VHH binders against Imidazoleglycerol-phosphate dehydratase (hisB). Designs and how they scored, part 17

Target 1, 187 residues: Imidazoleglycerol-phosphate dehydratase (hisB), of Pyrobaculum calidifontis (a3msg0)
Amino acid sequence: MSYRRETRETLVVVELVPGAVAQVETPIPFLTHMVETFLFYAGLGGRVYAEEKRRLDDGHHVIEDVAIALGRALDQLIGDRSAVARYGWAAVPMDDAFALAAVDLGGRPYWVVKAKLPNVAIGGYPLPMFPHWVRSLASEARATIHIYARGRDPHHKVEAAHKALGLALRAAVSPASGVQSTKGVLK
Short names: E, the ipSAE of ESMFold2; O, the ipSAE of OpenDDE; V2, 0.75 times the mean of E and O plus 0.25 times the DockQ between their complexes.

## First folded at step 6 (VHH; framework vhh_7sr4_2)

Design a5 (from u04 with D50S Y108E; at its last look DockQ between E and O 0.75; V2 from the best seeds 0.00; counts 0 for: pae E 2.2 > 2, unsure alone 62.1 < 65)
Fold by ESMFold2, look of step 6:
Structure a5 (fold): chain B 187 residues (1-187), chain A 123 residues (1-123)
Amino acid sequence: as target 1 above (187 residues)
Amino acid sequence: EVKLVESGGGLVQPGGSLRLSCAASGFTFSWYEMGWYRQTPGKQRDLVASISSGGSTKYGDSVKGRFTISRDNTKNTVYLQMNSLKPEDTAVYYCATYEIEYTSESGETYDYWGQGTQVTVSS
């Protein structure tokens, strides 16, 4: 599963391979680390490559474009959602931090991120961009995503959230039979 | 529990110096922008100086060149060195920080303040 996204500002290439190890390269070290973490816990590997063609913001375009490309690649990888469990969730602690993620692959995009974060960048990643990353992923993956994170260390909160989201997605895409809806259809 | 405790205020003559300290606890100090504000009775709080987590500083126009903000992340302490003090610098000085609570993309600023320390410049 492959997806290429090229805009005036960025180039992003995503290849997703279940069960493989991920190679992730982006111009933002913390984004690289978070995508590696997300994919590892989701049980996905392959390649994620991103570059900036121009730097007109604090990495806003590349952060969102990686989420868009990942979401599109995930949507294609999952395919017909009648063969998956649909719901997945996980809770992950990291020292003082705790994150909860829940995913519904029913096809309706929505997102909730609740977290207290300082207005700073970690490894080139402005932390206020994290909710936008989640929004873009949920929209393109056609999924409902809820993330709640608490704690004192903002690095641990965001990292725990990525771990939880990966585990939640892994559970949601697990094999199952029949449409997982009381109405017998999704959407 | 976030705590900010100021110290170092007092009475000084015009032209004198003071160094304010703010001891911080209850959060990962090194990640947060810290600020000093001051308030004169009947007026709103004014920004005196701020320092980002990476050490970048900003100063109010009336104190530029006379005051210096600094931080020591190993001691969880932010400082305000005040030189060439003037009577108009008389105020209660507050140490502050903030974070943004996100609910989805929307953010609301949550401010944390110390109790303040009095600085009085008079002869």
Scores: ipSAE 0.388, ipTM 0.725, lowest interface PAE 2.2, mean pLDDT 90
Fold by OpenDDE, look of step 6:
Structure a5 (fold): chain B 187 residues (1-187), chain A 123 residues (1-123)
Amino acid sequence: as target 1 above (187 residues)
Amino acid sequence: EVKLVESGGGLVQPGGSLRLSCAASGFTFSWYEMGWYRQTPGKQRDLVASISSGGSTKYGDSVKGRFTISRDNTKNTVYLQMNSLKPEDTAVYYCATYEIEYTSESGETYDYWGQGTQVTVSS
């Protein structure tokens, strides 16, 4: 599935293909790495391309717009959600850090990020933007996302979280027979 | 567990100098902004100086030119060199850092404090 988003601030192109390796290019090195990590563990390949048309902030718009584009691409990929597991979760350690992520592809957007982070940028990525990234992804993917991360090193916490989220998503999109709802429908 | 331990406080005469140290543990020190605050009884805790992870410094107006904050990431320690001390500098000095956690766009700040060290400037 392919999605293109262009604003005055950014251009983002996302193509997602199951079972491949993603090529990711963004102007924020740590964002690139996190998206690569997320997609890798989600079992998703394809292409993610982002550029800044206007650099008037600390990367806020490119981070947000990448999340939006990814979410919309995921939503299209998932489709009517009648043949997926719907739920997925994973726990990932990374040295001192531990992250737990859970995903519900039930069609309702919601997000929770429990991770204490310093107000600092890593590789051009302001860490306070991480919850915002998750929010945007959850909203556009029409998914409920919970992330909990603990540890001493903020790099490890955030990276572990992306690994866990990817694995959780991978599980959630796994094939299943029938609509996974007691109501018989998902929106 | 985040832990901050201050040292170096004491009694000095006006015009004297002190060097405070704060030993940090329980987090990756080099990623965090560190700060020194001071408080007198009955008053709020005020910023004395801060130093970012990248080394950018900020000072309270009353201490500019007299105090210098620095950090040694190899020792997980932040320092406050206090020169030309005045009686009005008398206070408990606290080392601090903080983290932010978001459950919404508003965010929530978590402050970590040391036990404090007493600085008394008196003739």
Scores: ipSAE 0.482, ipTM 0.794, lowest interface PAE 0.9, mean pLDDT 93
ESMFold2 (binder alone), look of step 6: mean pLDDT 76; pTM 0.755

Design a6 (from u02 with D50S E105G S106T G107T Y108E; at its last look DockQ between E and O 0.01; V2 from the best seeds 0.00; counts 0 for: pae O 15.6 > 2, unsure alone 64.7 < 65, placed apart)
Fold by OpenDDE, look of step 6:
Structure a6 (fold): chain B 187 residues (1-187), chain A 123 residues (1-123)
Amino acid sequence: as target 1 above (187 residues)
Amino acid sequence: EVKLVESGGGLVQPGGSLRLSCAASGFTFSYYEMGWYRQTPGKQRDLVASISSGGSTKYGDSVKGRFTISRDNTKNTVYLQMNSLKPEDTAVYYCATYEIEYTSGTTETYDYWGQGTQVTVSS
């Protein structure tokens, strides 16, 4: 399955497949690394390709559109949510940093990101965009995502968060018997 | 184990319609794709249409605009609505499903096929 998103600013193509190692290519090195990390720990392979058609900002649109495309691709992959665990969480340390991520694939988009990040860019990635990335991902994946990260080093915090999120997602998409809802249905 | 039971094939005049159905049972994984393929004697099976567990559809070029694939998850059945049928649509139509399982970072893929149903478009 493939999702293609093209705007005036960006072109993004996402193909997600369970397993293997994803091939990720974006114009933002740190974004590329974070998406690789996220997908790796999520147990997802495939292809993520993004390019800037117009460079009018500091990478805002690329980051946002990649998150949107990933979210939509994930939503398609997950489907009707009738046979997945639904919930997943993980805690990941990375040197001085600690990140906790929790995912609910219940169909309701929501996000919480608690991480103190400075207004700087790492590898072309404005760190303040991280919560926005999570918001976009959660919205399009129709998932509730909570991320809490602490530490001294912003790089470690963000990377640990992506690892934790990947692991949480992997757990959430794991096969399960029956709809994981007391209501018997997920939307 | 996954079983696929096809129905709905038959003889129809050009311009006519048929609706194929494939009832599936035995799914064990969260992610799957189901599709229809067709084959004529001496040729390879060609994709007609497929639909993922997430609802993403794919069509062969020759059937776009004429065929529609859909699914009913409550019945674990996929349907192929075939409109404006042409003689060149004559073939054995096979239902197929692909299941994907991943655990501990590894992926296993399983494909299953139905026995096929004959579709004949002729005057």
Scores: ipSAE 0.000, ipTM 0.194, lowest interface PAE 15.6, mean pLDDT 89
Fold by ESMFold2, look of step 6:
Structure a6 (fold): chain B 187 residues (1-187), chain A 123 residues (1-123)
Amino acid sequence: as target 1 above (187 residues)
Amino acid sequence: EVKLVESGGGLVQPGGSLRLSCAASGFTFSYYEMGWYRQTPGKQRDLVASISSGGSTKYGDSVKGRFTISRDNTKNTVYLQMNSLKPEDTAVYYCATYEIEYTSGTTETYDYWGQGTQVTVSS
């Protein structure tokens, strides 16, 4: 499923293909890395392309606009929500870091991010923007998303959170009658 | 657990110099803004100097031109070089850092402080 978003500040194009490899291009290296990570663990590929028309606001528009486009493409991909598991969750360690994500695809948008982060930019990505990225994704995907992350290294915390969110989404979109990891044995 | 340990305080005469050090542990130091604050009895802690993860500095008005903050990310240490010391610089000096906790789009600041080191400027 695909979505194109163009504003005065940015252009974003998203195409989501379950089971494919993701091709991600953005002007912010850490955002590219985090979106690649999220999509890989969600079992989604295709294309995510973003560019800045003007270099303003330290990348705030690009980060949010990518989340908006991804959320709308996810909403389109999920379509009728009556045949999916609806809920998904995952816990992911990454060295010192640990992240927990939970997703409800019920159609009511809400977000919670609980993480202590320094006020720093990593690879062009101001870390305070991470909660805003989650907010935009949840709003446009019409989903409730909770993320909790802890650890000593903020890069690992945010990366673990993206891994956890991807896995949680993957579980939430799975067929309701499918075999899950907690039910890895047939009756 | 975040730990900040100051050292290098002492007694000096007006016009003298001191170098304060703050050893940090329990977090990936290079990502954090570090600061020096000072407090005299009965007053609030005042910003003396801060240094961002990228090396950008800020100074309190009363210390500009006399104090220099620096950091060594390989030693997880922040320094305060204090020159041309005056009696009004007498205080307990604290090393500090902070994190921001995000909860549903709101923020709360969590400050981390050392135990302080006394600087006394007198004849």
Scores: ipSAE 0.521, ipTM 0.804, lowest interface PAE 2.0, mean pLDDT 89
ESMFold2 (binder alone), look of step 6: mean pLDDT 77; pTM 0.761

Design a7 (from u02 with D50R S52T Y108E T109V; at its last look DockQ between E and O 0.77; V2 from the best seeds 0.00; counts 0 for: unsure alone 62.1 < 65)
Fold by OpenDDE, look of step 6:
Structure a7 (fold): chain B 187 residues (1-187), chain A 123 residues (1-123)
Amino acid sequence: as target 1 above (187 residues)
Amino acid sequence: EVKLVESGGGLVQPGGSLRLSCAASGFTFSYYEMGWYRQTPGKQRDLVARITSGGSTKYGDSVKGRFTISRDNTKNTVYLQMNSLKPEDTAVYYCATYEIEYTSESGEVYDYWGQGTQVTVSS
């Protein structure tokens, strides 16, 4: 599945291919690494390309727009959601850090990120943008996402969270027979 | 758990100098902004100086030119060099850092404080 998003600030192209290797290119090194990590553990490959047309801020727009584009691409990939497990979760340790992520592909956007982070940028990525990234992803993917991360090292917390989220998503998109709803329908 | 331990306070005469230290543990020090605050009885705690992870500094107006904040990431320690001390500098000095957590559209700030160290400037 492919999605292209172009604004005054950014150009983002996302192509998702299950079971492939992802090629990720963004102007923010840590964002690139996090998206690579997320997609790898989600079992999704393809291409993620982002460029900044105009640098107006500290990377806010490129981070947000990458999340939006990923979410839209995921939504297309998931489709009518009648043949997926719907729910997924994973817990991932990374040295001192521990992260838990849970996903519901039920069609309702919602997000919770519980992670105490310093107000600093790592590899050009302002850490306070991480919850915003999750929010944007959840909204555009029409998914409920919960992330809990703790530890001493903020790099490890955020990276563990992306690993956990990827694994949770992988489980959620796994094949299943029938609509996973007592109502018989999903949005 | 985050732990901050101040030291170096004491009694000094006007015009004297003191050097405060704050030993940090329980978090990756190099990523965090560190700050010194001071408080007198019955008054609010005021910013004395702060230093970002990148080394950018900011000082309260009353201490500019007299106090210097610095950090040693290899020792997980932040320092406050206080020169030309005045009686009005008398206070309990606290070391602090903070984190932010976003669970909704707004962020919640979590402050971490040391136990404080008394600085008394008197003839």
Scores: ipSAE 0.809, ipTM 0.904, lowest interface PAE 0.5, mean pLDDT 95
Fold by ESMFold2, look of step 6:
Structure a7 (fold): chain B 187 residues (1-187), chain A 123 residues (1-123)
Amino acid sequence: as target 1 above (187 residues)
Amino acid sequence: EVKLVESGGGLVQPGGSLRLSCAASGFTFSYYEMGWYRQTPGKQRDLVARITSGGSTKYGDSVKGRFTISRDNTKNTVYLQMNSLKPEDTAVYYCATYEIEYTSESGEVYDYWGQGTQVTVSS
């Protein structure tokens, strides 16, 4: 499943292949790292490529456009949602940080991000963009996403959130049957 | 738990110098903008100086050229060097930082303050 998004500012190409290794290339090192992390824990590989045609906004368009393209590719990959668990969640610690993510693939987009973050850029990524990245992903994937993160280190909080989101999505897309009618429950 | 502890305040004659320190703990200091504010009785806290995680600084107009903010990320400490002190610099000096508390895309400033240290300039 693949998707191409081209605007005046960016080009993004996404191909998702379950079980494969992800090749991620973006002009923002921290975004690359976070997308690699998300896909790894979601059990997805393939290709994510993004480039800038012009830089006017500290990477805002690239960060958002990658989320949009990923969301569209995910929607295509999931297809008819009648055979998946639909719900998934995960809790992930990373040193001092702790993140929770929950995903509902029911088709209604919604997003909640609760976190305290400093106003700083890490690896070219303005941290205030993280909630917008989640919004764009949820909207285009037609999913409800909740993320809560706490801790002392903002890099760890955001990274733990991407790990948790990946794991939550992996659980939500897993096959469902009569014996697993409540798939996605933590044990 | 974020903790900010100021030190170095005291009594100084006009024209003198004083160096304030703020020891920070409970967060990864290097990512945070740090600031010094001051307050006299009955007034709001005024910006004295701030320093970003990348080292960029800003000063209140009344202290430019006399005060210098600096940080040592290896010691989790921010400093305020105060030179050419005047009686109007008499105040409680607070160390501060902040985060943005997000609820989705909406963000509110969430401030953290130290207990303050008294600086008194008198002849």
Scores: ipSAE 0.586, ipTM 0.836, lowest interface PAE 1.3, mean pLDDT 90
ESMFold2 (binder alone), look of step 6: mean pLDDT 77; pTM 0.763

## First folded at step 7 (VHH)

Design p1 (from a7 with E105G S106T G107T; framework vhh_7sr4_2; at its last look DockQ between E and O 0.02; V2 from the best seeds 0.00; counts 0 for: pae O 14.3 > 2, placed apart)
Fold by OpenDDE, look of step 7:
Structure p1 (fold): chain B 187 residues (1-187), chain A 123 residues (1-123)
Amino acid sequence: as target 1 above (187 residues)
Amino acid sequence: EVKLVESGGGLVQPGGSLRLSCAASGFTFSYYEMGWYRQTPGKQRDLVARITSGGSTKYGDSVKGRFTISRDNTKNTVYLQMNSLKPEDTAVYYCATYEIEYTSGTTEVYDYWGQGTQVTVSS
């Protein structure tokens, strides 16, 4: 499944293919590798391409737009959610850091990111954008995402979180019999 | 320790040219982005130009067609050729590098900034 998002500020193309290798290209190195990490552990490949038509800031828009595009592509991939496990979670350590991620593909967007992150950039990625990225992803994927990350090193926290999120998503999209809802339907 | 050494700034007349250089040391450059940003007092740093290890370039809107970024990987140096300079180009120009490294399954990302070099375009 693919999604193309083009604005005056950015162009983002996402094509997700389960079981494939991801080719990710963005103007922000850390974003590129975080997306690679996320998709890898999610068991998703394909292509993620992003470019900034205008970059006058710290990459705020491209980060957001990549999340949006990923979310929408995921939503398309997931479909009517009648044959997925719906729920997934994972805990990932990375040296001093520990991250727990949980995903509900129930159709309701919501996000919680509990991670103490300093206001610094890593590889062109302002760390405070991480919750924003998760928010955008959750919103567009119509998913509830909880991420809790702790540790001393903010790089490790964010990376562990992406790993955990990927694994959680992988579990959530795993095949299941029937709609995983007592209501019988998911939006 | 990673070091960025900037050079080439100075005073120039409108319509003139300058060539900035940024020599980086201490990097592996397996995957990197090098670029130039500029800042005036009280304002945010704006992207002037960047170039990736793969050769992809991007320019700020205001400098497109006038500035050219290039790199010499053998020298770990990035260049910014600034032509047709305008007073509006007056700023402190900073060299920045972003490097990604994989070590023992861990992704390491490094951000480094130069001290900045003053570019003044004035009659």
Scores: ipSAE 0.000, ipTM 0.238, lowest interface PAE 14.3, mean pLDDT 88
Fold by ESMFold2, look of step 7:
Structure p1 (fold): chain B 187 residues (1-187), chain A 123 residues (1-123)
Amino acid sequence: as target 1 above (187 residues)
Amino acid sequence: EVKLVESGGGLVQPGGSLRLSCAASGFTFSYYEMGWYRQTPGKQRDLVARITSGGSTKYGDSVKGRFTISRDNTKNTVYLQMNSLKPEDTAVYYCATYEIEYTSGTTEVYDYWGQGTQVTVSS
């Protein structure tokens, strides 16, 4: 599934292809790395392209807009959600870091990111933007996402979180029959 | 567990110099802003100096030009060189760092402090 988002500040193009290798190009090296990681563990490939028309906010618009485009492309890819497992979760270590992610594809957007991080930029990515990236992804994918990460190295914490989120999403979209709700409906 | 251990405090005469050290462990030091604060009994802790992960510095007005903060990321240590000491500099000096957590639409700041080292400027 594919989605194009163009604003005054950015252009983002996302094409999602299950089982393929992702080609990711963004003006922020750490964002590129994290999106590659997320897609790899989610079992998704295709193309993610982002460019900055004007550098206005140290990459805040680009990071946010990539999450928005990915979320909308994911929503299209998942469809009516009657044929998926709905819930998925994963726990991923990276050296001393540990991340847990859980996803509910029930259609109600919500987000929680519990990760203590220093106020620093890594590879052009201000780490405080990571929770906002998750929020935008959850909102546009119409999913509830929880992420918990701990450890002493903030790079490993955030990377482990992206791995965990990818694996959790992969599990949540796995085939299943019937609406996965005791109410017989989602939402 | 974040651990900060200050050393180098002591008694010194006015006009003298002293160098404080803070050994840090339990986190990847190079990513963190580090700071020195001081406190006298019954008063709030005051900023003395801070240094970002990138090396940018900021000083409290009363110490500017006399104190220098520096860091050695290979030793996980932050330093405070204190020159031209005055009786007003007498205080317990604390090494500190912090982390931020963005949760449920809120921002929480988690401060980490050492136990402090006494600096006394007298006579």
Scores: ipSAE 0.542, ipTM 0.817, lowest interface PAE 1.8, mean pLDDT 90
ESMFold2 (binder alone), look of step 7: mean pLDDT 78; pTM 0.773

Design p2 (from a7 with E105G S106T G107Y V109T; framework vhh_7sr4_2; at its last look DockQ between E and O 0.06; V2 from the best seeds 0.00; counts 0 for: pae O 14.5 > 2, placed apart)
Fold by OpenDDE, look of step 7:
Structure p2 (fold): chain B 187 residues (1-187), chain A 123 residues (1-123)
Amino acid sequence: as target 1 above (187 residues)
Amino acid sequence: EVKLVESGGGLVQPGGSLRLSCAASGFTFSYYEMGWYRQTPGKQRDLVARITSGGSTKYGDSVKGRFTISRDNTKNTVYLQMNSLKPEDTAVYYCATYEIEYTSGTYETYDYWGQGTQVTVSS
């Protein structure tokens, strides 16, 4: 599944292929790394390409738009949610850091990010954008995402979180027999 | 192991200038950023300025126009020229590096911090 998003600020192309290798290119190295990490652990390959047409900020738009595009591509990939496990979770340590992520692909967008992150940028990525990235992803993927990350090193926390999120998503998109809802339907 | 050695901090009068230096050793990766952050007791570390190996710069809002970050890649040293210093600039200034290693389609990222150098702006 693929999604193309083009605005005055950015161009983002996402092509997701389960089981493939991901090729990720963005103008923000840490974003590139995080997306690659996320997709890797999610078992999703394909292509993520992002460019800044206008750089008027600190990467806010490209980060957001990448999340949006990823979310929409994921939503397309997941489909009507009739054949997926729906729920997934994972806990990942990374040195001092520990991250727990849980995903519900139930069709309701919601996000929680519990992580103490300083207002600094790593590899061009403003860390305060991480919750925003998750929010955008959750919203567009029509998923509930919870991330809890603890530790001393913010780099480790964010990276562990992406790993955990990927693994959680991988589980959530795993094949299942029938709609995983007591109501019999999902949004 | 990457080591960061900071220098140039101290006491200065308002309106004065300081120049911080951070000499890094141990770099091995293709992409890196070096920067300065500052922290006061009980507060979070804030970005003062950072510069990439390619020369791209970013500044904290409060220091724009007064501070200038530069780097000498041949020396693996980053400099922070601080002009028109204000009492509000008083903080411990930390040098930081962020490196990215890309090999065969995979990334490894590393960040390192200096021990910090005190900058005090007071009359």
Scores: ipSAE 0.000, ipTM 0.206, lowest interface PAE 14.5, mean pLDDT 88
Fold by ESMFold2, look of step 7:
Structure p2 (fold): chain B 187 residues (1-187), chain A 123 residues (1-123)
Amino acid sequence: as target 1 above (187 residues)
Amino acid sequence: EVKLVESGGGLVQPGGSLRLSCAASGFTFSYYEMGWYRQTPGKQRDLVARITSGGSTKYGDSVKGRFTISRDNTKNTVYLQMNSLKPEDTAVYYCATYEIEYTSGTYETYDYWGQGTQVTVSS
């Protein structure tokens, strides 16, 4: 599933391929790392490409536009929501940090991110943008997403949250019954 | 848990100098903005100085040119060098940091404070 989003500020191209290797290119190194992490744990690959046409707001548009494009591509990929498990959740530790994620693919968008973070940028990514990334993803994927993260290190907290969200989404999109479609991704 | 412990307060004469230290633990110090605030009895805490994770500083007008904030990320410690002290600088000095969390359409600030250290400037 392919999706192209072009605005005054950014260009984003997303191609999602279940079970494939993801190639992620963005102008923000930490965003690239987080999207790679999310897709890996969601069992999704393909291509995510983003570029800035203008540098106006320290990457805020790029971060949100990537989430919007990913959400739209996910909505298309999921298709018939009666055929999936609908709910998925995961708990992931990462050294000092711990994150919980829960996903409902029922079609009603909502989002909650409970993570206390310093007001700092890591690898060009202002950490306060993380809840907005989740909001944009949830809105376009037509999903309810809850994330809780605790820990001493904000990089670990946000990374653990992306791992948890990926795993939760992977579980939520699994077939509703009698199919073990995830068996082939373990090799 | 976030823990901030101030030290270095005491009694000094006007025109003297004092150096405050704040030892931090319970979080990855290098990512956090740190600050010094002071409070006289019956009044609100006022900003004295703050220093971002990247080293940028800001000072309250009344201390500018006399006080210097610095940090040592290897020791998880923030310092306040106070020179040319005046009786008006008498206060309890607090070390502080903060986090933010997005809640219901707004960012809420969560402040963390030390217990304070008394600085008294008298002649």
Scores: ipSAE 0.675, ipTM 0.862, lowest interface PAE 1.2, mean pLDDT 90
ESMFold2 (binder alone), look of step 7: mean pLDDT 78; pTM 0.773

